# Designs tried in a protein design chat: VH-VL binders against q9usg8r228to453. Part 7

Target 1, 226 residues: q9usg8r228to453
Amino acid sequence: IPESAEWMNHLLEKVWPLINPEMFSSVADQIEDVMQASIPSFVENVRVASLDQGSHPVRVVSIRSLPSGEASESFSEKQASEAEHKDEPEQQRKQFYNFELCLAYHAKPVEDATSTSARASNLHLRIVFYPGIKGTVGFPLPIWVEIKGFVARIRFRCELMPEVPFLKNVTFSLMGLPELNVSAVPVAEGGVNIFGLPLISKFVNDAISAAANEYVSPKSMTIDLS
Below, E stands for the ipSAE of ESMFold2; O stands for the ipSAE of OpenDDE; V2 stands for 0.75 times the mean of E and O plus 0.25 times the DockQ between their complexes.

## First folded at step 1 (VH-VL)

Design k4 (framework fv_clesrovimab)
Fold by ESMFold2-Fast, scan of step 1:
Structure k4 (fold): chain C 226 residues (1-226), chain A 127 residues (1-127), chain B 107 residues (1-107)
Amino acid sequence: as target 1 above (226 residues)
Amino acid sequence: EVQLVESGGGLVRPGRSLRLSCTVSGFTFGDYAMSWVRQAPGKGLEWISFIRSKAYGGTTEYAASVKGRFTISRDDSKNIAYLQMNSLKTEDTAVYYCTRVPYYDILTGDYYGMDVWGQGTTVTVSS
Amino acid sequence: DIQMTQSPSSLSASVGDRVTITCRASQGISSYLAWYQQKPGKAPKLLIFAASTLQSGVPSRFSGSGSGTVFTLTISSLQPEDFAAYYCQQLNSYPITFGQGTRLEIK
């Protein structure tokens, strides 16, 4: 494993703008659910219209293999204990491959802050607020949210099997809340004075962090591939 | 049939005011941004003002040459866009065009051009 | 402000010729560029938006290309009705700005 993942970063730079944004729909839906639960009384609804990766890629800072003991500390203790207490012959025991991935994102400086196209080159979220008054839903209020940067450390546990495709499942867990910095701007200049852009930035940052918290150790998600 | 019809132009003395109107038909006015573009005799096109739809806050933008003197507004119930021109100068002499600006994606507010133009109304500022 | 410079400022051509007009932006504008045609005494008409998308009703002999700072409008086989002034426009940043125009004249 290289000390730096330069070959992987070179590949990500080429592939990043080709990724279908729909692959992020599950993440967008979870962020939307958290925001919907936290909206103020003057807002009836909030919707995540899209989560687009832009053309500027995430960077792999490091990748390292993990010994089984270190990996088990990052996942549910109950699950690890139950696996170890299995009274099975060594030949029949599960085989795991564990690794840790460190990802960093840093948005490119925008030459012209009023340029929508320049902002679209960075990872961004588009959200729509629906203000409500006297039971009447008002006009949709679209907001552009740029992800200025993040740092995330993720651990993966891959359960191997002897038959094709040789990979039974993948479990992943975040090693703490990602460091996250977002910036909100209205699509229409001055159109969101009533909310204040710093308050919207904090609201979105808190929602993304809360969504991510569902995957922070000892919590995890398992994807069955068999 | 989509149409934009400008009115209110004429001959005025420097320092006076004029209000231009742009009456639209054949489309849902409230879904579109609107802009004013002028052209001095024998010269090229100069953008002067822009107003977003109410869905995008109804906010306005102005060229530096007219900021503080001109005001763009809209009345969605009457399908009319306005340009209030105060403290007129001889260099404001031009044909004034009202234009429609479609949002490519209503939710993002992206726009890429002015797809329908009125015939223009002439404003002449002279003593 | 973003300055839009067109070249050439004037061009003489014959029916059937392939004509190319170039537009340069002083800063990157991605694909927020439109092309307009204006005949004497008439309002401008949108030909191309988003740098390369043909407006409905515009003949297929018109095409646009480019991104960032350099853009071209091409007329593949010039027709008599194409003799007019052509303007590029950036809509990426305020103030919105137009090129100085290119006058296409019959040879």
Scores: ipSAE 0.000, ipTM 0.416, lowest interface PAE 19.0, mean pLDDT 79

Design k5 (framework fv_clesrovimab)
Fold by ESMFold2-Fast, scan of step 1:
Structure k5 (fold): chain C 226 residues (1-226), chain A 126 residues (1-126), chain B 107 residues (1-107)
Amino acid sequence: as target 1 above (226 residues)
Amino acid sequence: EVQLVESGGGLVRPGRSLRLSCTVSGFTFGDYAMSWVRQAPGKGLEWISFIRSKAYGGTTEYAASVKGRFTISRDDSKNIAYLQMNSLKTEDTAVYYCTREGYSSGWYDYYGMDVWGQGTTVTVSS
Amino acid sequence: DIQMTQSPSSLSASVGDRVTITCRASQGISSYLAWYQQKPGKAPKLLIFAASTLQSGVPSRFSGSGSGTVFTLTISSLQPEDFAAYYCQQLNSYPITFGQGTRLEIK
């Protein structure tokens, strides 16, 4: 019963490459914090150098409107229990538009695996590992990590306002952990220790999932647009 | 066919300058980090300098013995790596090798010098 | 700086012998170690990287082992073309350093 989202996908195809990667700095910082807390003893430090969306967009699988009650439960809204407020639900005092999106991402195949430019077309992270024992700085090892795919269900609450731009804020929450497939990208002549790549992929996958858990219902994030 | 060819070596007096060139063919030069390694007559190998690919900022590293005197650089449009050697000392007398590193693009671990040139001889003598 | 020490500095062996060369690091380098072969008048050739991974095109009689501070290069059934100098190299931190070399000579 979810509504057709093809018009949204057409819009995303055009807008996706234009999004400033700086918008993802908070997410990159959270991923880095989780990684840093989980590094093995032979790694001194880890940094997320960048998180870039590439040119290949995410796709909207479905969209559905949400009734006010269902949306409120998702966001775990807390309000002071004043006697006069209990008889007037918050939704009656503010204008909200609530909806749920199911998003899917699938990386496109890269013909030339050695090309950094070709790799950059897909959603990716650049991660730097600093090997060595604690207190000893090792040679930095940059790793290219490609997001092969994900599926996420996200609920949005938009608070409207009468003044331009008419949208006061947007609150979002994940309806469970996203399904996520991440890989460290090997190349044929790369000099990469092939035995380390699956462990790096798992380490990064686990860190992204843990960072995403900070936004899983009833947790949410609000972006103020006014 | 993958090749590195060094040039620019020769006999030079102490205190003078010399520039070595390393011409690369058979691979995508801009994706790879490059090093210079030298070997004095009858002695072992000594790493002297390293330059990362532009994707990793083109940053450089130097051995203490040459820091402040030598400058490594690259011209990706010409497929050439350079070593500018200033204030040469008799201790700089060696065969200089240009090498390719596996640490070249985002997903590579630094594993070693998998391709070497034939070397160019630098003799610093009065 | 990380100092790399090889032992022995030289050894004599016969074709068909099993030869082992040891490399010791002054501090832990995990598995960030490579082995090179150099014949007189030639550039070095990469034999082994990541302590134990054989470089493409290198004969299977060469093998590497070790981690941390002690590493070994082994040549099973030595061949005439194997008489050369051998160098270990640490890649854990800058400056990159090599061992002093081991000269393998015909007995």
Scores: ipSAE 0.000, ipTM 0.416, lowest interface PAE 16.2, mean pLDDT 77

Design k6 (framework fv_clesrovimab; at its last look DockQ between E and O 0.06; V2 from the best seeds 0.00; counts 0 for: pae E 18.5 > 2, placed apart)
Fold by ESMFold2-Fast, scan of step 1:
Structure k6 (fold): chain C 226 residues (1-226), chain A 126 residues (1-126), chain B 107 residues (1-107)
Amino acid sequence: as target 1 above (226 residues)
Amino acid sequence: EVQLVESGGGLVRPGRSLRLSCTVSGFTFGDYAMSWVRQAPGKGLEWISFIRSKAYGGTTEYAASVKGRFTISRDDSKNIAYLQMNSLKTEDTAVYYCTRAEYYYGSGSPYGMDVWGQGTTVTVSS
Amino acid sequence: DIQMTQSPSSLSASVGDRVTITCRASQGISSYLAWYQQKPGKAPKLLIFAASTLQSGVPSRFSGSGSGTVFTLTISSLQPEDFAAYYCQQLNSYPITFGQGTRLEIK
């Protein structure tokens, strides 16, 4: 059953601004790779300059413990070897702790559009497009993209071990594609930079969704802690 | 073609005033932030002041060393940026560069100073 | 104010060498960092912005990396025209500040 996570949200609010942005560089690189694969013929190159968490944190909407059987169904295709050992004695089975998180993010309204600090308080991407045919050096077009919101359900499987530190690995999987709303800020620059906001927002949204799809159940990622 | 040309530098005594001008051509001046950066003889670069485009409110920023003494302004109809320097000190002696700063789209945050003028020399001495 | 410290303050190198200049911020600046080249008697030229993005027209031998508080500018194969002063600049907060500069000289 879902448990209240309000105390965890108080902790996240305090620690969120302390997270070093470089810890997100691998995520930014993955998003950049997807964007590079998806650029239209009239764009030579695209770079994700940074992914910055800002000061406004994500929220944990709910946490619930999962029975091993329900969790195994979420990981069933990737963990085919577990089905092969279904008939093994329980004393020889791997011991798991399984739980599900529902995370939500909602950007806070920015009253002063001229304030860089106010804009940077929300989770955002800085992206540079190079218009032109591939192989031709284009003029850089830097874009500020704000993450307006997302909702994600993530299941975690922690493999336990009897020796310290008692945690062998953590496997996570997304329960469907996250709901995602991405857009450039509505404050307009002069000239051509005003045009194309919906197309840029869709392109970025699609690229982040495609990157996330690599972790949607039954796909998963395992982090080895031993 | 893109050009920034500074003028108004010269020799001036401490406590006096001087106004620098930066005449811009080859791009839509009103779309860009403008900045002044100085360099004392044989020393490094020091950012002095910044003025946003009107789309981002035309607001200004200053280095602590010049705050209250220098005023940056712009005249978009004439494509000129100004730096009014009051109460000049000997440590204000430097080459003053006018620079253009381009924003990240959808942000009042500049990413760099991509075009620079040739600079104008200001010498403050008794 | 955010203090930007470059190391080394000067270095000597030969054509063809790989050269690395480091820039350290006294506080986190994300990727709001630019690199400039200044040749004697000339105005500075923007080389790299957003820590790692090459400005149009800048040779590919120049590259930037880093985030947060530590940044590097690398020239993979030094050319005669690269002997100059190099400056890092943070644009994360006001006042905008530059590093003290690194002078790259012929060995």
Scores: ipSAE 0.026, ipTM 0.623, lowest interface PAE 8.1, mean pLDDT 80
Fold by OpenDDE, look of step 2:
Structure k6 (fold): chain C 226 residues (1-226), chain A 126 residues (1-126), chain B 107 residues (1-107)
Amino acid sequence: as target 1 above (226 residues)
Amino acid sequence: EVQLVESGGGLVRPGRSLRLSCTVSGFTFGDYAMSWVRQAPGKGLEWISFIRSKAYGGTTEYAASVKGRFTISRDDSKNIAYLQMNSLKTEDTAVYYCTRAEYYYGSGSPYGMDVWGQGTTVTVSS
Amino acid sequence: DIQMTQSPSSLSASVGDRVTITCRASQGISSYLAWYQQKPGKAPKLLIFAASTLQSGVPSRFSGSGSGTVFTLTISSLQPEDFAAYYCQQLNSYPITFGQGTRLEIK
């Protein structure tokens, strides 16, 4: 790992748990939408109750600055906006900083799988299934989805502003579909396990992958930090 | 790899007992219900017994044809399901399959038998 | 007990044909129906569960439909490997019961 990445990782370890999970709301929504669109026939509905990054951070494998020209290729929709601003006085020109991150995540092994707190240290989703089969309609089935690991290359475009925090918008795009490994665990009140976990795991895995695909270049997501 | 392996089949006389074992691997055994299904020579499939996971109380179900004679059980610590067959009859002659049964989510009702062993042959003959 | 009746008991078809097998339940079983394929000397294989859900790894040419008392298994384009016996199974109530089977033979 480059020295710069190491430094960033140290910072990330401190900052990661401080990140507001709401920052991932768009991702959660996308996952939910995909799941809802592909629910099995015996499921009436599915929702994402939460997406939480936990306290165990992703790792930066590599980071590099991108020239504006290379970045523009990745963010095709915004090329038009940058071109339009070329005619504006230098003082009014939007400034952008582009960089690429290679991220890797590996969940921390949890010794006690029954410990919610231990699980919560890792990146996870809580989803709720609503069965549509006879006699089960309306009974919510909470599922804990643990992200076991992923590797992703992500390009970022930061719109800079002169005011604190100096970042107005951050746009990111995946450079290819990331490799994802997820597991689903039933969360049952009273110790009742939800069976058919492999099917659920597959469903969730596919849904997350499909959701991730919505952010693959030339597609992108913009987060307003202002 | 998910696998079920039956054992314990053989030739026995009527009135005798056999114990079939189903050794499972490749999945969390305790999370699944198990069933035994048999198939007489040249005949169709006959469900004979079902055992729920511990989460659903580990309760058992039997076909009328074997009720009172056969007992299904499981040892989750050993990843083995059993079928104790007592008072065997000639009509019990069949290939016996161990199957994994998956549930409809939250219902406790199986939706299918998604994994089957290769079967073990039981022949009851005088 | 719920009786499951398959029709036909035997069927001859050619590669590429569309084949439909019907299973009728003596009473309503909702969607608690599974379809299995069995080749000679082999254990059954789950094809469809919940009446219409394709089991993982099963080719998309297989499909299930129906609810209540009438169910169908359809093979859109028969392949050589599809010649086998097929069984429906109700899992709505105990005792769990199978259909008598359908033999799909090559014409």
Scores: ipSAE 0.007, ipTM 0.545, lowest interface PAE 10.5, mean pLDDT 86
Fold by ESMFold2, look of step 2:
Structure k6 (fold): chain C 226 residues (1-226), chain A 126 residues (1-126), chain B 107 residues (1-107)
Amino acid sequence: as target 1 above (226 residues)
Amino acid sequence: EVQLVESGGGLVRPGRSLRLSCTVSGFTFGDYAMSWVRQAPGKGLEWISFIRSKAYGGTTEYAASVKGRFTISRDDSKNIAYLQMNSLKTEDTAVYYCTRAEYYYGSGSPYGMDVWGQGTTVTVSS
Amino acid sequence: DIQMTQSPSSLSASVGDRVTITCRASQGISSYLAWYQQKPGKAPKLLIFAASTLQSGVPSRFSGSGSGTVFTLTISSLQPEDFAAYYCQQLNSYPITFGQGTRLEIK
């Protein structure tokens, strides 16, 4: 890969483990809401206890600048913002930078005998299922859900400003549902596998995909940084 | 934000009673087990009691040092756990922490105390 | 009752050191063991559960190992914020019991 992409991935290697996992609490809550709306009748409840990025970072596969035409299509902008600002002074002109990232994630292979701490280096969710059968009391069943991999294409539109930090807002949109692969494992010895691990993996995969679908083009989200 | 706030501590004479309260916020209280752990001044941690959620039987466990004198309870409608402490002794002087605990499905063993309050001080002295 | 014995009772170390704390159970407890950190005047904080599973938000320099009767907590590269008391706890059977604690102090 080019030197510029290599340094970006090197930076991610250093920064990724330092991110406070609590910054992902809103994402975890959204996934939980989707799961709770879709739980099977033999489950009393499901909760996302945590979402932890681990220490093994996502990788930037590619980055490219977007022509204004492609950016307009991605963000459903019919009016050309640059055309609206042609006659304005350079200092007052809205300036946009549009680019596309392709991100890939692959969990590190881990032998079962090595350590749970080695599994913690990969992106994962702690989920608690409360299975219930009519007339019985369900008990919590903690499940470790590892994100084995994903591939996502994301388009960004950054509105620039002359004051520090030079970013007024950022709009992003997903270019299709991300390719997503998850695997569920029990957390502790003696745990009961009520659902079968493949069924749990499918349920979680579907929930994450449904949450992500709210940001698939032409839908988008804008974050105000001003 | 998950929080546990203890209250009801204070100075009390031996042989008297106190009730500690643990007010819970930021999670679905009815889904979790609760416990009390105490720490005498300059000493280590001592587990005292444990109460399961009512959906899972609502059963209680006690350390031998407090069994028969202390009663743990919960009110899921108010999101409060209680510790009723009767026949207090000077040895009961400690900081009392309420904790949130999970247990493994079907195992009967708790998972760990993942959330702790700030503690409330109980002093039993003449 | 299951007695939990920690070793050492206290330990002095420098920033950057690797430290190991041992916890020994009087009878087998499988992997039903937790580790806690407690700073002066503060409530304990869960570090590790199920002997080796790292709690969310705990730095990866902490790790746990062991099963049965002997367990270890390892801090791979000591940081200034790690100087505290550490407790193991068995959760295999009632009454739940803690080790007597290990104080980790600045050398």
Scores: ipSAE 0.000, ipTM 0.405, lowest interface PAE 18.5, mean pLDDT 78
ESMFold2 (binder alone), look of step 2: mean pLDDT 92; pTM 0.949

Design k7 (framework fv_clesrovimab)
Fold by ESMFold2-Fast, scan of step 1:
Structure k7 (fold): chain C 226 residues (1-226), chain A 125 residues (1-125), chain B 107 residues (1-107)
Amino acid sequence: as target 1 above (226 residues)
Amino acid sequence: EVQLVESGGGLVRPGRSLRLSCTVSGFTFGDYAMSWVRQAPGKGLEWISFIRSKAYGGTTEYAASVKGRFTISRDDSKNIAYLQMNSLKTEDTAVYYCTRDSDYGDYWEYGMDVWGQGTTVTVSS
Amino acid sequence: DIQMTQSPSSLSASVGDRVTITCRASQGISSYLAWYQQKPGKAPKLLIFAASTLQSGVPSRFSGSGSGTVFTLTISSLQPEDFAAYYCQQLNSYPITFGQGTRLEIK
């Protein structure tokens, strides 16, 4: 039992339901773009309507502080770009805190799988497929996609500043593709088309993995908090 | 209460096949990854194979020494993990241990916390 | 592959001694290291995970330290039941690899 991560898991349990799903809009858009590029000819359009965290949180398996040298290898592409464009001496005075997080998610069992409220307790996507020939649109087909589980290792580089809130920006990078398992069900009517759900699950899994690959080391993303 | 019991070992000639079974009790099998680790007589431990829970995709990994010859699988309805061993070589002679990898296959932190007693495989002409 | 090198390969000690075993990884593995004890004819037993966290039921005389590439297992006051083989294991990446083992003997 990881004692050093216990405080983070307590915090995540309290904060997880309070996160506004709109904060995931950029991730949802990226997943949508990947899916749109991969749709078959009998589907006109695909849209990610929402990415919602539910009430069941991700958990921190471990957290570890990193020396700057070890961390910089994970961010090499971004760090090289910044080093090449440093024209000002004050840039060399930057202070960093680096750490690595191991995250795991496992969906809780749903007693009534036909209940939207029960399903919404787990991390999920709402996806809408528009069947039709390119240039013509049929009725939308809404699909509920539950994230059954994932495991991810992610490294963070925090740039510190002397003024409140003392944190100027955060850069993160994935240490390999997350292991990911998803499940798709129709939002309405449990019809006889069960054969299509494994294909939809695989399609969505591949799209999420492709989107995540844009943040796999040495690639990174920086969030500016200043 | 928590235990793993291996079976299926024995004496076999080179080039033949064996299937090992690991029967699990005392915990929710479907929530855990499982591994196989072997130990040749008087030698150290060698990790062979790993299978994640179905919640994490049921993915598998293999040591280079067995890749293409051995297949790990699981039957969650029966609480059994399997190791199918094909094209056996004399260097596959070892005690084979079934192990539980902790926390939904997330053993980057926890290690292998439960081990079976082992089953002996002897590959000899 | 990450190579794990243990030293010493064997050592002789008396009850009450402080014993230290070292494990070196060929590349950085953070704190993703476990230590196992194996008595003759028995399956290995997990002692320590995450480099320094003691497994439930393991006596407090066992401790682990280190990060990155160098790790140590220490037994502060050796007891008769501690004479066994000890193995380190990296959990950072596949393939999972073990050290070659250290045999702790009474002599």
Scores: ipSAE 0.000, ipTM 0.412, lowest interface PAE 20.2, mean pLDDT 77

Design k8 (framework fv_clesrovimab)
Fold by ESMFold2-Fast, scan of step 1:
Structure k8 (fold): chain C 226 residues (1-226), chain A 127 residues (1-127), chain B 107 residues (1-107)
Amino acid sequence: as target 1 above (226 residues)
Amino acid sequence: EVQLVESGGGLVRPGRSLRLSCTVSGFTFDDYAMSWVRQAPGKGLEWISFIKSKTYGGTTEYAASVKGRFTISRDDSKNIAYLQMNSLKTEDTAVYYCTRGLTIFGVVEDYYGMDVWGQGTTVTVSS
Amino acid sequence: DIQMTQSPSSLSASVGDRVTITCRASQSISSWLAWYQQKPGKAPKLLIFDASSLESGVPSRFSGSGSGTVFTLTISSLQPEDFAAYYCQQYNSYPITFGQGTRLEIK
C-alpha cells in the first residue's frame, strides 16, 4: 500500500456508530424510487423504512493524491458544462485538490443471525413489500437486507477558496459500478413470502446498483459547502 | 514503510520440526488477518494457512495437505506471526511467504486479498 | 475445493500488444478474486482485487473483469517490465486456491 490509511480507519471505527442515520435518507429515497419502478404486478408497493450504518464501519483501503487534470477528466458533463460558463481568469485562479478513495465494507459475522441486535451491528436496509394487485392495499411484508460487502472506488475533486473554511465544494464520481453483495431475511414470524429470499436479494442488489450508476463516471455529484 | 520479514527457514530432515516467524512493521498488526503461502521449486503458489485478527474471533484455517501438522499463531504484543511445522515431509520443501490482508469473505480484512508479502524464507526437507 | 484454471498456461507477446489471461473457477465465487504478478526470484505483487479493482500504484494498463466463474486480466499495451508470471486466486471459501499460473514471455 503506498499511502497508509490505518489512522483514519482507527478513527472511523470509533466515529461510525455516532453518525446520524438520517444523513443517509436521500440515498434510501433513491433506492426506494428505483425499486418502486421495478416491482412486479403482484406487488402493490415497496418502501425503504431505513438505511442504518450499524456499529461495524466501512474501511478506507487506500487514499491516493491525483494531479488536478486527472481527477477533472473523470467528472461529469454537468461539471464540465458549468466550467465552460465561467470567466477564463476565474477558472485559471481556481485551486483544486484531487484524490481517490477505495472503500470496502464487509459485514461482521454474527453468531446468532436471528438476533435483531446482533444483526443491526452491520450496515443494513429495512424494506417493506406490500403484496397485492395494483390498486389494493396488501399486508406489509418486512424484510431485513444486510449489506454483506461492497467495494467502491471514488474520485473526489475539492475546490479550494482563500476564505475559511477554505473548502468551497466537493465533487465525487464512482470509477465504475461498486461491487456489491446483499443478503435478505424476513423479520416477521410467519406471513406469506411470495418471492423467496434469493430473488429479493437480487432485486435489492440490482436496485442499489442502478441507483449507484447515476454517479458512475462521467456522471458526478457536487456538494456545496460554502 | 510497510514490510513483512520472514525468518526460521533452513535445511531439515523428514519427520522433524521448524518454526517460521514473520515480523511485521509499518501498520497496525492487530487489525489484519495473516496468511502463509508456499511455492515449491518451479511450481505455483499454494495457500497453507491463515489466522483472523482477535477482533474477528482469532480463528484459523489450514490446507488439507498440512492440517494436523502445521499450526499458525500470532503474538499481537510483538507484531509477529508464526507457523509451527511438525512432522515435515519432503513435499513441504518450498519458499514460505508471510502475507497480510486475507481472511474470510464478509470480513473487513478480505478487501485486498493478499496485499503485502514478505520476501520469503526457504525450507528444504531432505536427508 | 474450488479449482482455479488459467488459460493459456504460457503465451508469447511483443511490447505494445494487448494481452488477455482467463481464469475459470469450478464453482461460483461471486467477485472474490485477486490477480498477482510474480517476477523470477521475487514475491508476488497484488495487481487486482475483488475481480476488477486496481491496487494502488499499479499502472492503468492493467484491468480485470468478470464475475461468477469466468474472469479476465487484460494488459492493454504490454511494457517490457510486464513479462512475468500471473496468478489468479479465489477468496470466496476455504481452502483458498490459486490458478496454476500463466507465464508471459517475450516473443
Scores: ipSAE 0.000, ipTM 0.399, lowest interface PAE 19.1, mean pLDDT 77

